# Miniprotein binders against Rap guanine nucleotide exchange factor 1 (epac-1): the designs that were tried, part 18

Target 1, 139 residues: Rap guanine nucleotide exchange factor 1 (epac-1), of Caenorhabditis elegans (p34578r516to654)
Amino acid sequence: CGYSVMAGKAEKILEYVLETRIDALGDDISELDVFVEDFILTHDAFMPDNTVCNFLKSYYFRTPYRATRDSITDSCTEEVRCKRRVVQFVYVWCSLLRVNFFLNPVTNSFVEELFCHVIDDRKRLGGMEDILTRIGSIR
Below, E stands for the ipSAE of ESMFold2; O stands for the ipSAE of OpenDDE; V2 stands for 0.75 times the mean of E and O plus 0.25 times the DockQ between their complexes.

## First folded at step 19 (miniprotein)

Design TI3 (from TF2 with R73L R76Q R77W R80M A81V E87R E90K; at its last look DockQ between E and O 0.29; V2 from the best seeds 0.00; counts 0 for: pae E 1.8 > 1.5, other shape alone 4.154 > 2.5, SAP 70.765 > 70)
Fold by OpenDDE base, look of step 21:
Structure TI3 (fold): chain B 139 residues (1-139), chain A 103 residues (1-103)
Amino acid sequence: as target 1 above (139 residues)
Amino acid sequence: SSEDAAYLAEGWALVLKGDYETAIQHFTEAIRINPDYPRLYLRRGYAYAYMGDFEEALADFTRAVELDPEYALAYQWLGMVLSALGRDEKAEEAFETAKKLRS
């Protein structure tokens, strides 16, 4: 169906945003990337919040492709990068919707779930401290 | 500014509630105050699109790009939204516009 087709395209766009646009964002998000902002604001037209959150969760736990791995240390760095991108995306999402982000049970619960994952990952992965700080700031 | 962000969020809250007309008025007021801020046009444009006023949506996006060419990429996402809303012809127009502006 048309919705399914659009959902697939939306996932590709979301992946594109995570991989190419999120890293360029600094701590000061006063000048947000237009593509990131537009996706966050209008994805509901074809990609429900729960679908976005599920995708982000999957991306958060994404392991680097072996073809791109040079070393174990590099793989760990890439793993943390994916986690950082997700948390940053959620941070931007919260900054755009403000109170409406927390009034939405889907996004509200996702932040709590993500926070728990970040805590767990900090125990086993280096470089998670800034991620923990960021996710904590939006709770 | 933080105040600007809050104001925009308030406007978008109306969109989320389905009150597109009031949202459009909200963004229009913001544009009156800051007519050279491209992002305001994009937000209003999306509100127009949700309301079914696709011509006004396109007009707002055009204005945004005129103010700052970096927003050419926004046409791509507008196309996606229009397609999701069942306006394939308008979606194609947006995609083509995005393509032209990237060349």
Scores: ipSAE 0.557, ipTM 0.824, lowest interface PAE 0.9, mean pLDDT 88
Fold by ESMFold2, look of step 21:
Structure TI3 (fold): chain B 139 residues (1-139), chain A 103 residues (1-103)
Amino acid sequence: as target 1 above (139 residues)
Amino acid sequence: SSEDAAYLAEGWALVLKGDYETAIQHFTEAIRINPDYPRLYLRRGYAYAYMGDFEEALADFTRAVELDPEYALAYQWLGMVLSALGRDEKAEEAFETAKKLRS
């Protein structure tokens, strides 16, 4: 009854951040997009960290589908892109919060879980090497 | 100036420690130095909303979108606060504006 409807409204902005803003970032936090910074700073008043992490997990495992299947490699490329977006977002999130990211049990536990998923996915998906390096650098 | 930048950074550090009342004081001083910077109102509005001070948050998010009508995140948080205050029609207007700005 409380804020669950409001959290759903906020999921749309997080999806936008992943699909539009995160792809435009380089690896250097000194060039951080103001929109991404403001979202990370302010989201927890409206979208609790566990809700963000649950959405990120759901997004990580997306397999984008087209009405007519083209090729296996195209589907794998889009699957890996979703995973890259999530790991990059978590990297930026940790980079902004530093020790406070790890003092929060929710976000700390999530990065451990995400690391395990990346290791598992590298066994079956090509193009995961940069993602593995990125998540490993967070820990 | 370096003074308003210092207030912003100090307010952020206080938010990370959970000291939202002191963070609001620092954001308020930064606003006095730079009253036309919409991100300061976003941050103070966030701190008010976190503490449940929704009318104060509403005022700050309203000021943020007045200063920058392209600020999709500020419209999103404005809609969330309007909904928390039971102003559902205005909340949906804010959410629709945020959606259009992301398209």
Scores: ipSAE 0.529, ipTM 0.817, lowest interface PAE 1.8, mean pLDDT 84
ESMFold2, look of step 19: ipSAE 0.006; ipTM 0.171
ESMFold2 (binder alone), look of step 19: mean pLDDT 88; pTM 0.866
OpenDDE base, look of step 19: ipSAE 0.555; ipTM 0.821
ESMFold2, look of step 20: ipSAE 0.465; ipTM 0.801
ESMFold2 (binder alone), look of step 20: mean pLDDT 88; pTM 0.862
OpenDDE base, look of step 20: ipSAE 0.554; ipTM 0.824
ESMFold2 (binder alone), look of step 21: mean pLDDT 88; pTM 0.861

Design TI4 (at its last look DockQ between E and O 0.04; V2 from the best seeds 0.00; counts 0 for: pae E 8.6 > 1.5, placed apart)
Fold by ESMFold2, look of step 19:
Structure TI4 (fold): chain B 139 residues (1-139), chain A 87 residues (1-87)
Amino acid sequence: as target 1 above (139 residues)
Amino acid sequence: SSEDAAYLAEGWALVLKGDYETAIQHFTEAIRINPDYPRLYLRRGYAYAYMGDFEEALADFTRAVELDPEYALAKRWLGRLKSALGE
């Protein structure tokens, strides 16, 4: 008759999805992970869309600390990786929901906001071009 | 088993591209091979629902719940469809 409430670990589950399951998809999403699909289709029972979008925005802007690194490019690569994970997640999310993703004002406005952030980041980060192409194809 | 896995994978890729009619054909063939796997009915039901074929979607979600009464995804979609159909 209903859905079970997640025991307050929703953010850790989403973080796991981004870092493990989304990365494993690579550039080809022909074979979608069951865990990712189940999360996207059930998350509103334990993590509302606005909470998901807020977490994704926070994750998008993460900048890993690199005090022991020998190369500046490694720091930029890790920053771009976080951005790629978020855009890939949103791409899968939109692909599953199609028109219903855009009819939802929360998720629709988030994609518009994210697109603007990707444009800004392309000005200072290498490796953003495929991310920009992917976010642009969502719209 | 590898034959039904191929139809499942191809069907899901088609869902992600928005080609729901072709996806349904692939899921239907996977179901012919493995008729007791609830996820196949969930995925075909999703495709039917997105196309507006609500009676077909209702049948598939009902079957998924029959095969696995603990399948939260299938129960959720079944409930939403029943509400939309006035049941």
Scores: ipSAE 0.007, ipTM 0.246, lowest interface PAE 8.6, mean pLDDT 75
Fold by OpenDDE base, look of step 19:
Structure TI4 (fold): chain B 139 residues (1-139), chain A 87 residues (1-87)
Amino acid sequence: as target 1 above (139 residues)
Amino acid sequence: SSEDAAYLAEGWALVLKGDYETAIQHFTEAIRINPDYPRLYLRRGYAYAYMGDFEEALADFTRAVELDPEYALAKRWLGRLKSALGE
């Protein structure tokens, strides 16, 4: 019961990170946000890797209704934004863990899965080219 | 422990809300209960740093590294803060 409560809090933190911190990140990991780094490097205390990946997957596929709950942006743009945030988060995650990211079967498999989804989405959504480039650089 | 994780999550939520003073109080109490948990010092250090209290932040980051010399995140931020302060 206690772990479930902590997991819920962790999910809220992850969502907060995705929605408020990821967009502000540049390509240089040396300037990484404290909250992003802390979450990535310490989440195992309250949220296992598979749970993080599952959350990211759900966030990646958020519908405009869910994604634009508090936003007045175009639904298509918001959809791509969510996808971009997930890929960027994974990019940061990979950059921080380096080889250990790929030695972990959970994160390794998730990258491959995410790559496939990005390829599929590029066929139907505009603005996915940079996302494809980013996810491709992780593999 | 489960309790330690709960302390981290609750304190971090306060930091995310920008309530650094309450977060510091929370972590301080948590540290009183478990003084050998490095992550508590790191996160309290964050709160101090965000408030501009770099002296206390430095102390907390230092303590975190002392407790766990392999704590990569604590080492990184300790180094960053020392560099920023000219140490």
Scores: ipSAE 0.019, ipTM 0.345, lowest interface PAE 5.7, mean pLDDT 83
ESMFold2 (binder alone), look of step 19: mean pLDDT 84; pTM 0.808

Design TI5 (from TI2 with W12F; at its last look DockQ between E and O 0.31; V2 from the best seeds 0.00; counts 0 for: pae E 8.7 > 1.5)
Fold by OpenDDE base, look of step 19:
Structure TI5 (fold): chain B 139 residues (1-139), chain A 103 residues (1-103)
Amino acid sequence: as target 1 above (139 residues)
Amino acid sequence: SSEDAAYLAEGFALVLKGDYETAIQHFTEAIRINPDYPRLYLRRGYAYAYMGDFEEALADFTRAVELDPEYALAYRWLGRLLSALGEDEEAEEAFETAKKLRS
């Protein structure tokens, strides 16, 4: 059906945003990428919050394999990169919705869950310190 | 409205696919239905800008801020476009406005 088709497109957009747009974002919301902001503000039409969160969770735990991995620093590992992208996306999401982000039980609970995952991952992965700081600032 | 959100989402997908002409047609139809919705103009402006039609993009971004004077993102795009066109003073004003609105 039309909804299913559009939902699929929304997921692809989210993946595109995470993979190609999030890394370039800074802390200044005024410089927010159009694709990131537009997705966050319009996704509800075809991708409910819980679906977004579930996708982000799956992306967070993604362990992509690449033949040419950046071995310069642990923070440059693809695994940590995926985690950073998710946390950064949530940071932007929270920045845009402000208090409404926490008034929503879906997004509120997701942040707490994500926070726990970040804490756990910091114990085993290098380069998670800035991610922990960022997720902590959201709460 | 939910309908407006649907139009935005669908059009946005088209823009991401690089199908700017279809996106423009999509948003044009949406604007015909709801001519006072600033986000429709912004989205159509994206498509125009990406395909190099800066004149139409500028018109759409301008209309967006006319309809919503607090539309920070539209001011940002105005600034980007004006800067590219060599209108440095107007670009700076747009950027500053956008910054103030997001502060």
Scores: ipSAE 0.021, ipTM 0.424, lowest interface PAE 5.0, mean pLDDT 84
Fold by ESMFold2, look of step 19:
Structure TI5 (fold): chain B 139 residues (1-139), chain A 103 residues (1-103)
Amino acid sequence: as target 1 above (139 residues)
Amino acid sequence: SSEDAAYLAEGFALVLKGDYETAIQHFTEAIRINPDYPRLYLRRGYAYAYMGDFEEALADFTRAVELDPEYALAYRWLGRLLSALGEDEEAEEAFETAKKLRS
C-alpha cells in the first residue's frame, strides 16, 4: 500500500493529462473530457494521493525551457501555463469528488498550500488573475 | 498484488498509445491474478470497445457493475456502449444509474 513501482509510469500519464487534456479545456469546462474524469476517479489504484499532490506541486513550479536563448516573455508565459494546468486539474478533481475531496486531509491540505502559492505568484507574474479566481472558488 | 498493479499501469499506458491489443493482454493477466477487482474489467472493456469488439466490451462492463453495483464509471461506459449498439432504452437506464450514484 505504501509503495508503488509504477509511480514513474503514473507520473507520465498525469503529465499527459495536464499537457493535452487539461490544457485543451482552457477556461471552458462545460463538457468534461471522459479520459480526464476516468483518470481522476481511478488513479488511486496506481498512484496515491500524496504522490499525485507532490507531482502537481513540482509541475506547478516548473519553468519550462523550450529552446536555448528563448525570450524571457516566452518563458514566463510557459511558467503561467504550468500553474494554470495544475489549478485547472485540481478544480476538476474537487468538482468530481465534492465533499470527499475535503474530507481527505492530503488533498484538503494541498488546496490550501496551492492557494498560498497562487497568491504569492500573483505578486510577480502577469496572467494569474483567472488562476486566482479558480483556486479561490475551490475553498 | 504488486504484479497485478504493474499489469494495470502498463495496460493503461498502452491504451494511451493506442495499442489496445497489448493492453488487453496486460489487463487479462491482471484479472487472472485478481479476478474480483471491477476496475480491471472496466479497463479491459474500454480497450475492447475502442477496438470495436463490442460483445467483449459489453461482457466486461457488465461484470464490472456486477462486482461493484455502485461503480458509476462502469455504468456510464455501459450506457455509451448500449447507445452505440442502438439499445437506447437500456442505455438511458444505465446513464440514469450512473447519475444517481454520482449525485
Scores: ipSAE 0.007, ipTM 0.248, lowest interface PAE 8.7, mean pLDDT 76
ESMFold2 (binder alone), look of step 19: mean pLDDT 83; pTM 0.796

Design TI6 (from TI2 with E70L A74R; at its last look DockQ between E and O 0.04; V2 from the best seeds 0.00; counts 0 for: pae E 12.3 > 1.5, pTM E .643 < .8, other shape alone 3.366 > 2.5, SAP 77.02 > 70, grease 1421.853 > 1400, placed apart)
Fold by OpenDDE base, look of step 19:
Structure TI6 (fold): chain B 139 residues (1-139), chain A 103 residues (1-103)
Amino acid sequence: as target 1 above (139 residues)
Amino acid sequence: SSEDAAYLAEGWALVLKGDYETAIQHFTEAIRINPDYPRLYLRRGYAYAYMGDFEEALADFTRAVELDPLYALRYRWLGRLLSALGEDEEAEEAFETAKKLRS
């Protein structure tokens, strides 16, 4: 019961980070957001790496619900936005942990999996080129 | 521990709401219970930083690093805080340490 509650809170925190903090980050992360950095460096206390990766994967494939056909363009843009946020988060994660990121089999495998998804999505979605470039720089 | 994780999550929720004062109180109480848990100091330090109280933030970050060398990565933040406090020499040392740890 307690674990479930904590997991829910952790997911909300991660979602908050993705939705409100990641977009504001530039290419130069020398002045990294305090909140983002704290989460990345301390999340294992409340959310293990595999759970983080699973959440990121789910967020990556998030498709906004739109009731009207006129909002399809906005929906597609939001879809790519979610993908960008995930890749950017992973980029920051890698930048902070450096070699330790790749020594971890969980995060290492997740990057490869995510890379494959980005390649696939580039074939069908516009705006994925920068995302591909970014994830390519992680590997 | 699970209890420590709960303290972190609850305090973090307060930070998300922008209630830094209550968050600081929360972490302070948690630290009273478990004074050797470095993450509590980090979280409280971040709350202080958001409030602009860099002196208290620095103290907390320093304590966290003392407790667990894994948080040596925080020397980048320590450097920033020290710089804000006018401690330029110490700030530079912290930055260099951070660079070495991330190389």
Scores: ipSAE 0.019, ipTM 0.389, lowest interface PAE 4.4, mean pLDDT 82
Fold by ESMFold2, look of step 19:
Structure TI6 (fold): chain B 139 residues (1-139), chain A 103 residues (1-103)
Amino acid sequence: as target 1 above (139 residues)
Amino acid sequence: SSEDAAYLAEGWALVLKGDYETAIQHFTEAIRINPDYPRLYLRRGYAYAYMGDFEEALADFTRAVELDPLYALRYRWLGRLLSALGEDEEAEEAFETAKKLRS
């Protein structure tokens, strides 16, 4: 398709971060990508916290499937991947900001909301257990 | 090598705790031990940028790219971030550096 997600808006930069940089991270963030670090620690200058949280919520609920033939298993896997990306991003975000993340009512409220969504989604989606473990460890 | 890795890991842990001043000291000591490791400069530059020390951050980012020319694509991203931060002269330098390194 040849996309250029970084040519436009801050939302395209965040989407790139989720799909490329965050997706490449493992459970251990000791070797965090500098691009991810730069985005998280400087985004307030060009993308306020509430805008980031709103985008993350929208991305969390994506079903990135365009009705390919007999690919329901693929679409469920992709849905879970979107959810995993969001939870991993929030984990890194919290890890970098520490107590300041939770003192901010916007980001603190978002974590609580996200936790509830993960609990609900585990009821209907397989493959959510690592995501639940990650969101539960944020506090 | 193992000593510089220890300072890098300790410096990163301090970044995660929000103690950027002490983190910079650890990264600086790691750089003294291994001055040719580009990630040390990236990490220290990041800590400088978060503190608002943008001139120091740009110097460190520039050094990292000199040590790892594949960072040319990261200069494009860096230029956009610096522009968003209002550092127009530094952003222009980053974009020009990215163009030069693509050649």
Scores: ipSAE 0.000, ipTM 0.154, lowest interface PAE 12.3, mean pLDDT 72
ESMFold2 (binder alone), look of step 19: mean pLDDT 77; pTM 0.695

## First folded at step 20 (miniprotein)

Design TJ1 (at its last look DockQ between E and O 0.39; V2 from the best seeds 0.00; counts 0 for: pae E 5.1 > 1.5)
Fold by ESMFold2, look of step 20:
Structure TJ1 (fold): chain B 139 residues (1-139), chain A 87 residues (1-87)
Amino acid sequence: as target 1 above (139 residues)
Amino acid sequence: SSEDAAYLAEGWALVLKGDYETAIQHFTEAIRINPDYPRLYLRRGYAYAYMGDFEEALADFTRAVELDPEYALAKQWLGMVKSALGE
């Protein structure tokens, strides 16, 4: 119960990171947003790695629905944006932890799974090339 | 400055290895150089909390929130440590 409550609040923080902080990052961690760095450093106390990975997977597969108020939004563009945010987050996570990221079987397995999902999505979605390059650079 | 950034980076590497006591020494030196930087208090407070030093962690998280009231992670940790101490 305590972990469940903490995970729920932590999921809102992670969603905030993905939607507001991660989009502004470049390729070099010297430009890293301090909020993102602090989340990665401290999350395991209130959001275990498997919970982070499960949320990231759920977020990766989001297909935002078109609404009347948002009729000019390209549904494929929004879908790809969700995928880009997840891959960028994982790229930063791996860049900060280095070898420790790969020694952790949970995070190591997740990046392999994510790589496969990116390859599959590249077959049907335009705009995935930069995402594929990013996830491939982790491996 | 470059000196406080070096202590911060070295402290961060020690946290990743689980050497919280040595990390605290590095963060304390960085705080001495730059006492108004809320990230230093978050990171030292984290190390204190993981060692079970909750009163010290409380002080650091409180200071981080005082320096930056929009610091969501510091507020989350402050709430967790307060709960642990009120048990």
Scores: ipSAE 0.125, ipTM 0.520, lowest interface PAE 5.1, mean pLDDT 79
Fold by OpenDDE base, look of step 20:
Structure TJ1 (fold): chain B 139 residues (1-139), chain A 87 residues (1-87)
Amino acid sequence: as target 1 above (139 residues)
Amino acid sequence: SSEDAAYLAEGWALVLKGDYETAIQHFTEAIRINPDYPRLYLRRGYAYAYMGDFEEALADFTRAVELDPEYALAKQWLGMVKSALGE
């Protein structure tokens, strides 16, 4: 059906947001990107919360492969970058929905799950300290 | 403008309450006042999409892109709706 088609394509929008818009956001999100805001507020029309969270989880654990990758260090950096983007996205999501974010069992549970993943990853990956701080501030 | 922001917020509050028709009317009035604001079309398009009216959503997303060809989110939605409609 049409909705299913849209849902499938919606992942590309979310990926676009993560890869092109989230990094531009600083710690101060007072000047929120219009694309990020609109996506977060409107995604339910085409992509349910559960689907968003599942995609974010997948993206969090993404290990991008580049044929031109020169070192393991570069891969680690990219891995942490993906993790940072996800946590930042969730931070923005929470900032927009506020209490409603935690009243939603899907997003509430996702934050807890993500927090656990961040804790685990901090044990093995460098550069996760700020990410841990950020995810901790959401809870 | 502050007025535009208010219209966006008020209209979207209606969407979140499930009152899509009133939301659409609200955005329509906002568009009457400011017909060159792409984001209003995008939001109204979303409201149409929420209620399953993808034809009207298509029209609004198209207009949004016409007004701002660099409006990435509108372009993406336009593509999605076209795909959903088999275009």
Scores: ipSAE 0.276, ipTM 0.692, lowest interface PAE 1.7, mean pLDDT 87
ESMFold2 (binder alone), look of step 20: mean pLDDT 86; pTM 0.840

Design TJ2 (from TI3 with L73E; at its last look DockQ between E and O 0.12; V2 from the best seeds 0.00; counts 0 for: pae E 13.8 > 1.5, placed apart)
Fold by OpenDDE base, look of step 20:
Structure TJ2 (fold): chain B 139 residues (1-139), chain A 103 residues (1-103)
Amino acid sequence: as target 1 above (139 residues)
Amino acid sequence: SSEDAAYLAEGWALVLKGDYETAIQHFTEAIRINPDYPRLYLRRGYAYAYMGDFEEALADFTRAVELDPEYAEAYQWLGMVLSALGRDEKAEEAFETAKKLRS
């Protein structure tokens, strides 16, 4: 029961990270957000890798309504923004775990699956080119 | 300090390998050297949480916020461990504190 409660809270934290912390990250992650880093490195205590990946997948296909758009990403649709956030999160995840990311069959498989989705979405959505470049860099 | 960073990095390497006991020993030694560094308690708390020792994790997270009352990350994980222990009200308080500090 305790684990279930923690898992629920962890999902909320992950959603918070995606919505409020990931967009602030640049391409240079040497000065990574400490909160994001801590979550990625410790989530397994509360949320297993497969659950994280499933959540990210769901978020990738999410089209949330926003009353106000971020001025920085005004040229991107909300749909593309969600996709970018997921790919950026995975990029940070890979950067932190390094070889251990690829040795994990769950995360390794998820990257391949996500790559396929990005390819498909690039065919139908504008603004996916940078996302494709990013996900390709970690395959 | 550079020494603290090295201890943190080595400790995390052990955690990533799943060697939680050695990680805890490592951080314990680091804390002996620098007992006033909040992040060492946070990281040791993570190791305890990984192995399911939520009471020890709680103690470490608590010490972290005592040393740094504005340590948002410590409050966040404090809330998570409190939730695991069934202390929902205190958990929510910790989460709200963390949120407030990040705003």
Scores: ipSAE 0.017, ipTM 0.358, lowest interface PAE 5.8, mean pLDDT 84
Fold by ESMFold2, look of step 20:
Structure TJ2 (fold): chain B 139 residues (1-139), chain A 103 residues (1-103)
Amino acid sequence: as target 1 above (139 residues)
Amino acid sequence: SSEDAAYLAEGWALVLKGDYETAIQHFTEAIRINPDYPRLYLRRGYAYAYMGDFEEALADFTRAVELDPEYAEAYQWLGMVLSALGRDEKAEEAFETAKKLRS
Protein backbone atom coordinates (compact mmCIF):
# COMPACT_ATOMS: atom_id res chain seq x y z
CA CYS B 1 0.00 0.00 0.00
CA GLY B 2 3.12 2.24 -0.06
CA TYR B 3 3.46 2.72 3.70
CA SER B 4 7.00 1.24 4.08
CA VAL B 5 8.32 4.40 5.80
CA MET B 6 5.58 3.96 8.44
CA ALA B 7 7.22 0.90 10.07
CA GLY B 8 8.50 2.89 13.06
CA LYS B 9 5.02 4.23 13.84
CA ALA B 10 3.48 0.77 13.38
CA GLU B 11 5.99 -0.59 15.88
CA LYS B 12 4.64 1.87 18.48
CA ILE B 13 1.16 0.47 17.91
CA LEU B 14 2.44 -3.11 18.24
CA GLU B 15 4.32 -2.17 21.42
CA TYR B 16 1.11 -0.72 22.87
CA VAL B 17 -0.77 -3.90 21.99
CA LEU B 18 1.83 -6.04 23.74
CA GLU B 19 2.05 -3.93 26.89
CA THR B 20 -1.64 -3.25 27.50
CA ARG B 21 -4.09 -5.32 25.45
CA ILE B 22 -2.21 -8.63 25.50
CA ASP B 23 -1.75 -8.40 29.28
CA ALA B 24 -5.53 -7.95 29.64
CA LEU B 25 -6.25 -11.18 27.74
CA GLY B 26 -6.50 -14.58 29.33
CA ASP B 27 -6.10 -17.83 27.36
CA ASP B 28 -9.77 -17.57 26.36
CA ILE B 29 -9.86 -15.97 22.90
CA SER B 30 -13.65 -16.25 22.48
CA GLU B 31 -14.01 -12.64 23.68
CA LEU B 32 -10.91 -11.31 21.93
CA ASP B 33 -10.37 -7.56 22.05
CA VAL B 34 -11.51 -5.84 18.83
CA PHE B 35 -8.40 -3.63 18.97
CA VAL B 36 -6.07 -6.65 18.88
CA GLU B 37 -8.13 -8.36 16.16
CA ASP B 38 -8.07 -5.22 14.00
CA PHE B 39 -4.30 -4.89 14.35
CA ILE B 40 -3.61 -8.53 13.51
CA LEU B 41 -6.01 -8.59 10.54
CA THR B 42 -4.74 -5.33 8.98
CA HIS B 43 -1.04 -5.11 9.90
CA ASP B 44 0.27 -6.56 6.64
CA ALA B 45 -0.77 -3.36 4.86
CA PHE B 46 1.83 -1.34 6.82
CA MET B 47 4.07 -3.88 8.58
CA PRO B 48 5.16 -7.06 6.76
CA ASP B 49 5.16 -10.36 8.66
CA ASN B 50 8.97 -10.45 8.79
CA THR B 51 9.04 -6.96 10.29
CA VAL B 52 6.45 -8.00 12.90
CA CYS B 53 8.44 -11.12 13.75
CA ASN B 54 11.70 -9.15 14.03
CA PHE B 55 10.07 -6.65 16.39
CA LEU B 56 8.59 -9.48 18.47
CA LYS B 57 12.03 -11.12 18.71
CA SER B 58 13.56 -7.84 19.82
CA TYR B 59 10.80 -7.37 22.40
CA TYR B 60 11.16 -10.94 23.65
CA PHE B 61 14.78 -10.27 24.67
CA ARG B 62 14.20 -6.87 26.28
CA THR B 63 15.37 -6.00 29.76
CA PRO B 64 12.66 -3.43 30.61
CA TYR B 65 13.05 -0.11 32.38
CA ARG B 66 12.68 0.13 36.13
CA ALA B 67 9.00 0.55 36.84
CA THR B 68 8.60 2.69 39.96
CA ARG B 69 9.74 3.04 43.54
CA ASP B 70 6.28 1.79 44.59
CA SER B 71 6.41 -1.46 42.60
CA ILE B 72 7.79 -4.85 43.62
CA THR B 73 7.99 -5.61 39.91
CA ASP B 74 11.65 -5.47 38.82
CA SER B 75 13.85 -6.36 35.85
CA CYS B 76 13.75 -10.18 36.20
CA THR B 77 9.97 -10.27 36.58
CA GLU B 78 9.59 -7.76 33.74
CA GLU B 79 11.94 -9.79 31.53
CA VAL B 80 9.70 -12.84 31.87
CA ARG B 81 6.64 -10.62 31.35
CA CYS B 82 8.03 -9.40 28.01
CA LYS B 83 8.52 -13.03 26.94
CA ARG B 84 4.99 -13.91 28.05
CA ARG B 85 3.57 -10.99 26.05
CA VAL B 86 5.28 -12.12 22.86
CA VAL B 87 4.18 -15.74 23.22
CA GLN B 88 0.61 -14.66 24.02
CA PHE B 89 0.54 -12.37 20.98
CA VAL B 90 1.72 -15.20 18.71
CA TYR B 91 -0.88 -17.49 20.28
CA VAL B 92 -3.64 -15.01 19.42
CA TRP B 93 -2.19 -14.41 15.94
CA CYS B 94 -2.18 -18.15 15.19
CA SER B 95 -5.68 -18.56 16.63
CA LEU B 96 -7.08 -15.88 14.30
CA LEU B 97 -5.29 -16.99 11.13
CA ARG B 98 -5.55 -20.75 11.75
CA VAL B 99 -4.06 -22.75 8.82
CA ASN B 100 -2.99 -19.55 7.03
CA PHE B 101 -0.53 -18.88 9.85
CA PHE B 102 1.21 -22.22 9.25
CA LEU B 103 1.09 -22.02 5.45
CA ASN B 104 3.13 -18.82 5.68
CA PRO B 105 6.80 -19.91 5.95
CA VAL B 106 7.80 -16.67 7.71
CA THR B 107 5.36 -17.04 10.60
CA ASN B 108 5.73 -20.81 10.74
CA SER B 109 9.51 -20.55 10.97
CA PHE B 110 9.22 -17.82 13.62
CA VAL B 111 7.16 -20.06 15.92
CA GLU B 112 9.83 -22.77 15.69
CA GLU B 113 12.56 -20.25 16.51
CA LEU B 114 10.54 -18.79 19.40
CA PHE B 115 9.97 -22.27 20.81
CA CYS B 116 13.73 -22.84 20.89
CA HIS B 117 14.26 -19.53 22.71
CA VAL B 118 11.65 -20.43 25.34
CA ILE B 119 13.34 -23.81 25.94
CA ASP B 120 16.72 -22.10 26.35
CA ASP B 121 15.33 -19.44 28.70
CA ARG B 122 13.66 -22.07 30.90
CA LYS B 123 17.17 -23.30 31.75
CA ARG B 124 18.04 -19.96 33.42
CA LEU B 125 14.75 -18.19 34.29
CA GLY B 126 11.99 -19.07 36.69
CA GLY B 127 8.41 -18.51 35.59
CA MET B 128 8.85 -19.89 32.06
CA GLU B 129 6.81 -23.10 32.44
CA ASP B 130 3.43 -21.56 31.52
CA ILE B 131 5.09 -19.81 28.59
CA LEU B 132 6.56 -23.12 27.39
CA THR B 133 3.13 -24.79 27.66
CA ARG B 134 1.55 -21.97 25.65
CA ILE B 135 4.10 -22.02 22.81
CA GLY B 136 3.91 -25.81 22.67
CA SER B 137 0.14 -25.65 22.20
CA ILE B 138 0.46 -23.53 19.05
CA ARG B 139 1.53 -26.51 16.92
CA SER A 1 -30.05 5.54 5.08
CA SER A 2 -28.83 2.92 2.60
CA GLU A 3 -26.38 5.42 1.09
CA ASP A 4 -24.40 6.07 4.28
CA ALA A 5 -24.46 2.35 5.15
CA ALA A 6 -22.96 1.60 1.71
CA TYR A 7 -20.14 4.11 2.21
CA LEU A 8 -19.41 2.65 5.67
CA ALA A 9 -19.28 -0.94 4.37
CA GLU A 10 -17.15 -0.02 1.34
CA GLY A 11 -14.81 2.05 3.53
CA TRP A 12 -14.24 -0.81 5.93
CA ALA A 13 -13.54 -3.24 3.09
CA LEU A 14 -10.95 -0.77 1.78
CA VAL A 15 -9.31 -0.58 5.22
CA LEU A 16 -9.00 -4.37 5.24
CA LYS A 17 -7.31 -4.19 1.81
CA GLY A 18 -4.93 -1.44 3.03
CA ASP A 19 -6.33 1.32 0.79
CA TYR A 20 -6.63 3.83 3.61
CA GLU A 21 -6.81 6.95 1.37
CA THR A 22 -9.90 5.70 -0.47
CA ALA A 23 -11.35 4.36 2.80
CA ILE A 24 -11.08 7.84 4.33
CA GLN A 25 -12.94 9.31 1.35
CA HIS A 26 -15.79 6.83 1.88
CA PHE A 27 -15.97 7.42 5.62
CA THR A 28 -15.90 11.20 5.07
CA GLU A 29 -18.88 10.92 2.71
CA ALA A 30 -20.75 8.75 5.23
CA ILE A 31 -20.03 11.38 7.91
CA ARG A 32 -21.44 14.09 5.65
CA ILE A 33 -24.69 12.07 5.47
CA ASN A 34 -24.76 11.05 9.15
CA PRO A 35 -22.48 13.39 11.17
CA ASP A 36 -23.62 12.17 14.62
CA TYR A 37 -22.75 8.46 14.30
CA PRO A 38 -19.67 7.77 16.45
CA ARG A 39 -18.67 4.55 14.64
CA LEU A 40 -17.93 6.52 11.44
CA TYR A 41 -15.36 8.62 13.30
CA LEU A 42 -13.91 5.52 14.95
CA ARG A 43 -13.34 3.82 11.58
CA ARG A 44 -11.95 6.92 9.87
CA GLY A 45 -9.69 7.35 12.89
CA TYR A 46 -8.44 3.77 12.36
CA ALA A 47 -7.49 4.60 8.78
CA TYR A 48 -5.66 7.77 9.82
CA ALA A 49 -3.82 5.93 12.62
CA TYR A 50 -2.61 3.11 10.35
CA MET A 51 -1.35 5.76 7.91
CA GLY A 52 0.54 7.43 10.79
CA ASP A 53 -1.63 10.56 10.62
CA PHE A 54 -2.00 10.65 14.38
CA GLU A 55 -3.25 14.25 14.67
CA GLU A 56 -6.13 13.49 12.30
CA ALA A 57 -6.79 10.22 14.12
CA LEU A 58 -6.81 12.07 17.46
CA ALA A 59 -9.45 14.49 16.17
CA ASP A 60 -11.70 11.66 14.97
CA PHE A 61 -11.38 9.58 18.15
CA THR A 62 -12.05 12.71 20.20
CA ARG A 63 -15.22 13.32 18.18
CA ALA A 64 -16.31 9.70 18.69
CA VAL A 65 -16.09 10.00 22.50
CA GLU A 66 -17.84 13.39 22.38
CA LEU A 67 -20.76 11.74 20.57
CA ASP A 68 -20.75 8.68 22.83
CA PRO A 69 -19.02 9.10 26.22
CA GLU A 70 -19.54 5.37 26.89
CA TYR A 71 -17.61 4.29 23.79
CA ALA A 72 -14.84 2.23 25.38
CA GLU A 73 -13.20 1.28 22.07
CA ALA A 74 -12.88 4.94 21.06
CA TYR A 75 -11.18 5.82 24.35
CA GLN A 76 -8.77 2.94 23.83
CA TRP A 77 -7.71 4.24 20.42
CA LEU A 78 -7.62 7.80 21.77
CA GLY A 79 -5.10 6.63 24.36
CA MET A 80 -3.04 4.84 21.73
CA VAL A 81 -2.69 7.88 19.45
CA LEU A 82 -2.00 10.17 22.42
CA SER A 83 0.81 7.79 23.42
CA ALA A 84 2.18 7.77 19.86
CA LEU A 85 2.22 11.60 20.03
CA GLY A 86 4.16 11.49 23.32
CA ARG A 87 1.28 12.73 25.50
CA ASP A 88 1.59 9.95 28.04
CA GLU A 89 -0.40 11.46 30.95
CA LYS A 90 -3.45 12.09 28.73
CA ALA A 91 -2.97 8.67 27.15
CA GLU A 92 -3.08 7.00 30.58
CA GLU A 93 -6.25 8.93 31.42
CA ALA A 94 -7.94 7.71 28.23
CA PHE A 95 -6.86 4.11 28.83
CA GLU A 96 -8.21 4.22 32.39
CA THR A 97 -11.53 5.53 31.11
CA ALA A 98 -11.73 2.68 28.57
CA LYS A 99 -10.91 0.12 31.28
CA LYS A 100 -13.55 1.56 33.61
CA LEU A 101 -16.19 1.46 30.87
CA ARG A 102 -15.53 -2.24 30.24
CA SER A 103 -15.85 -3.28 33.90
Scores: ipSAE 0.000, ipTM 0.169, lowest interface PAE 13.8, mean pLDDT 75
ESMFold2 (binder alone), look of step 20: mean pLDDT 88; pTM 0.868

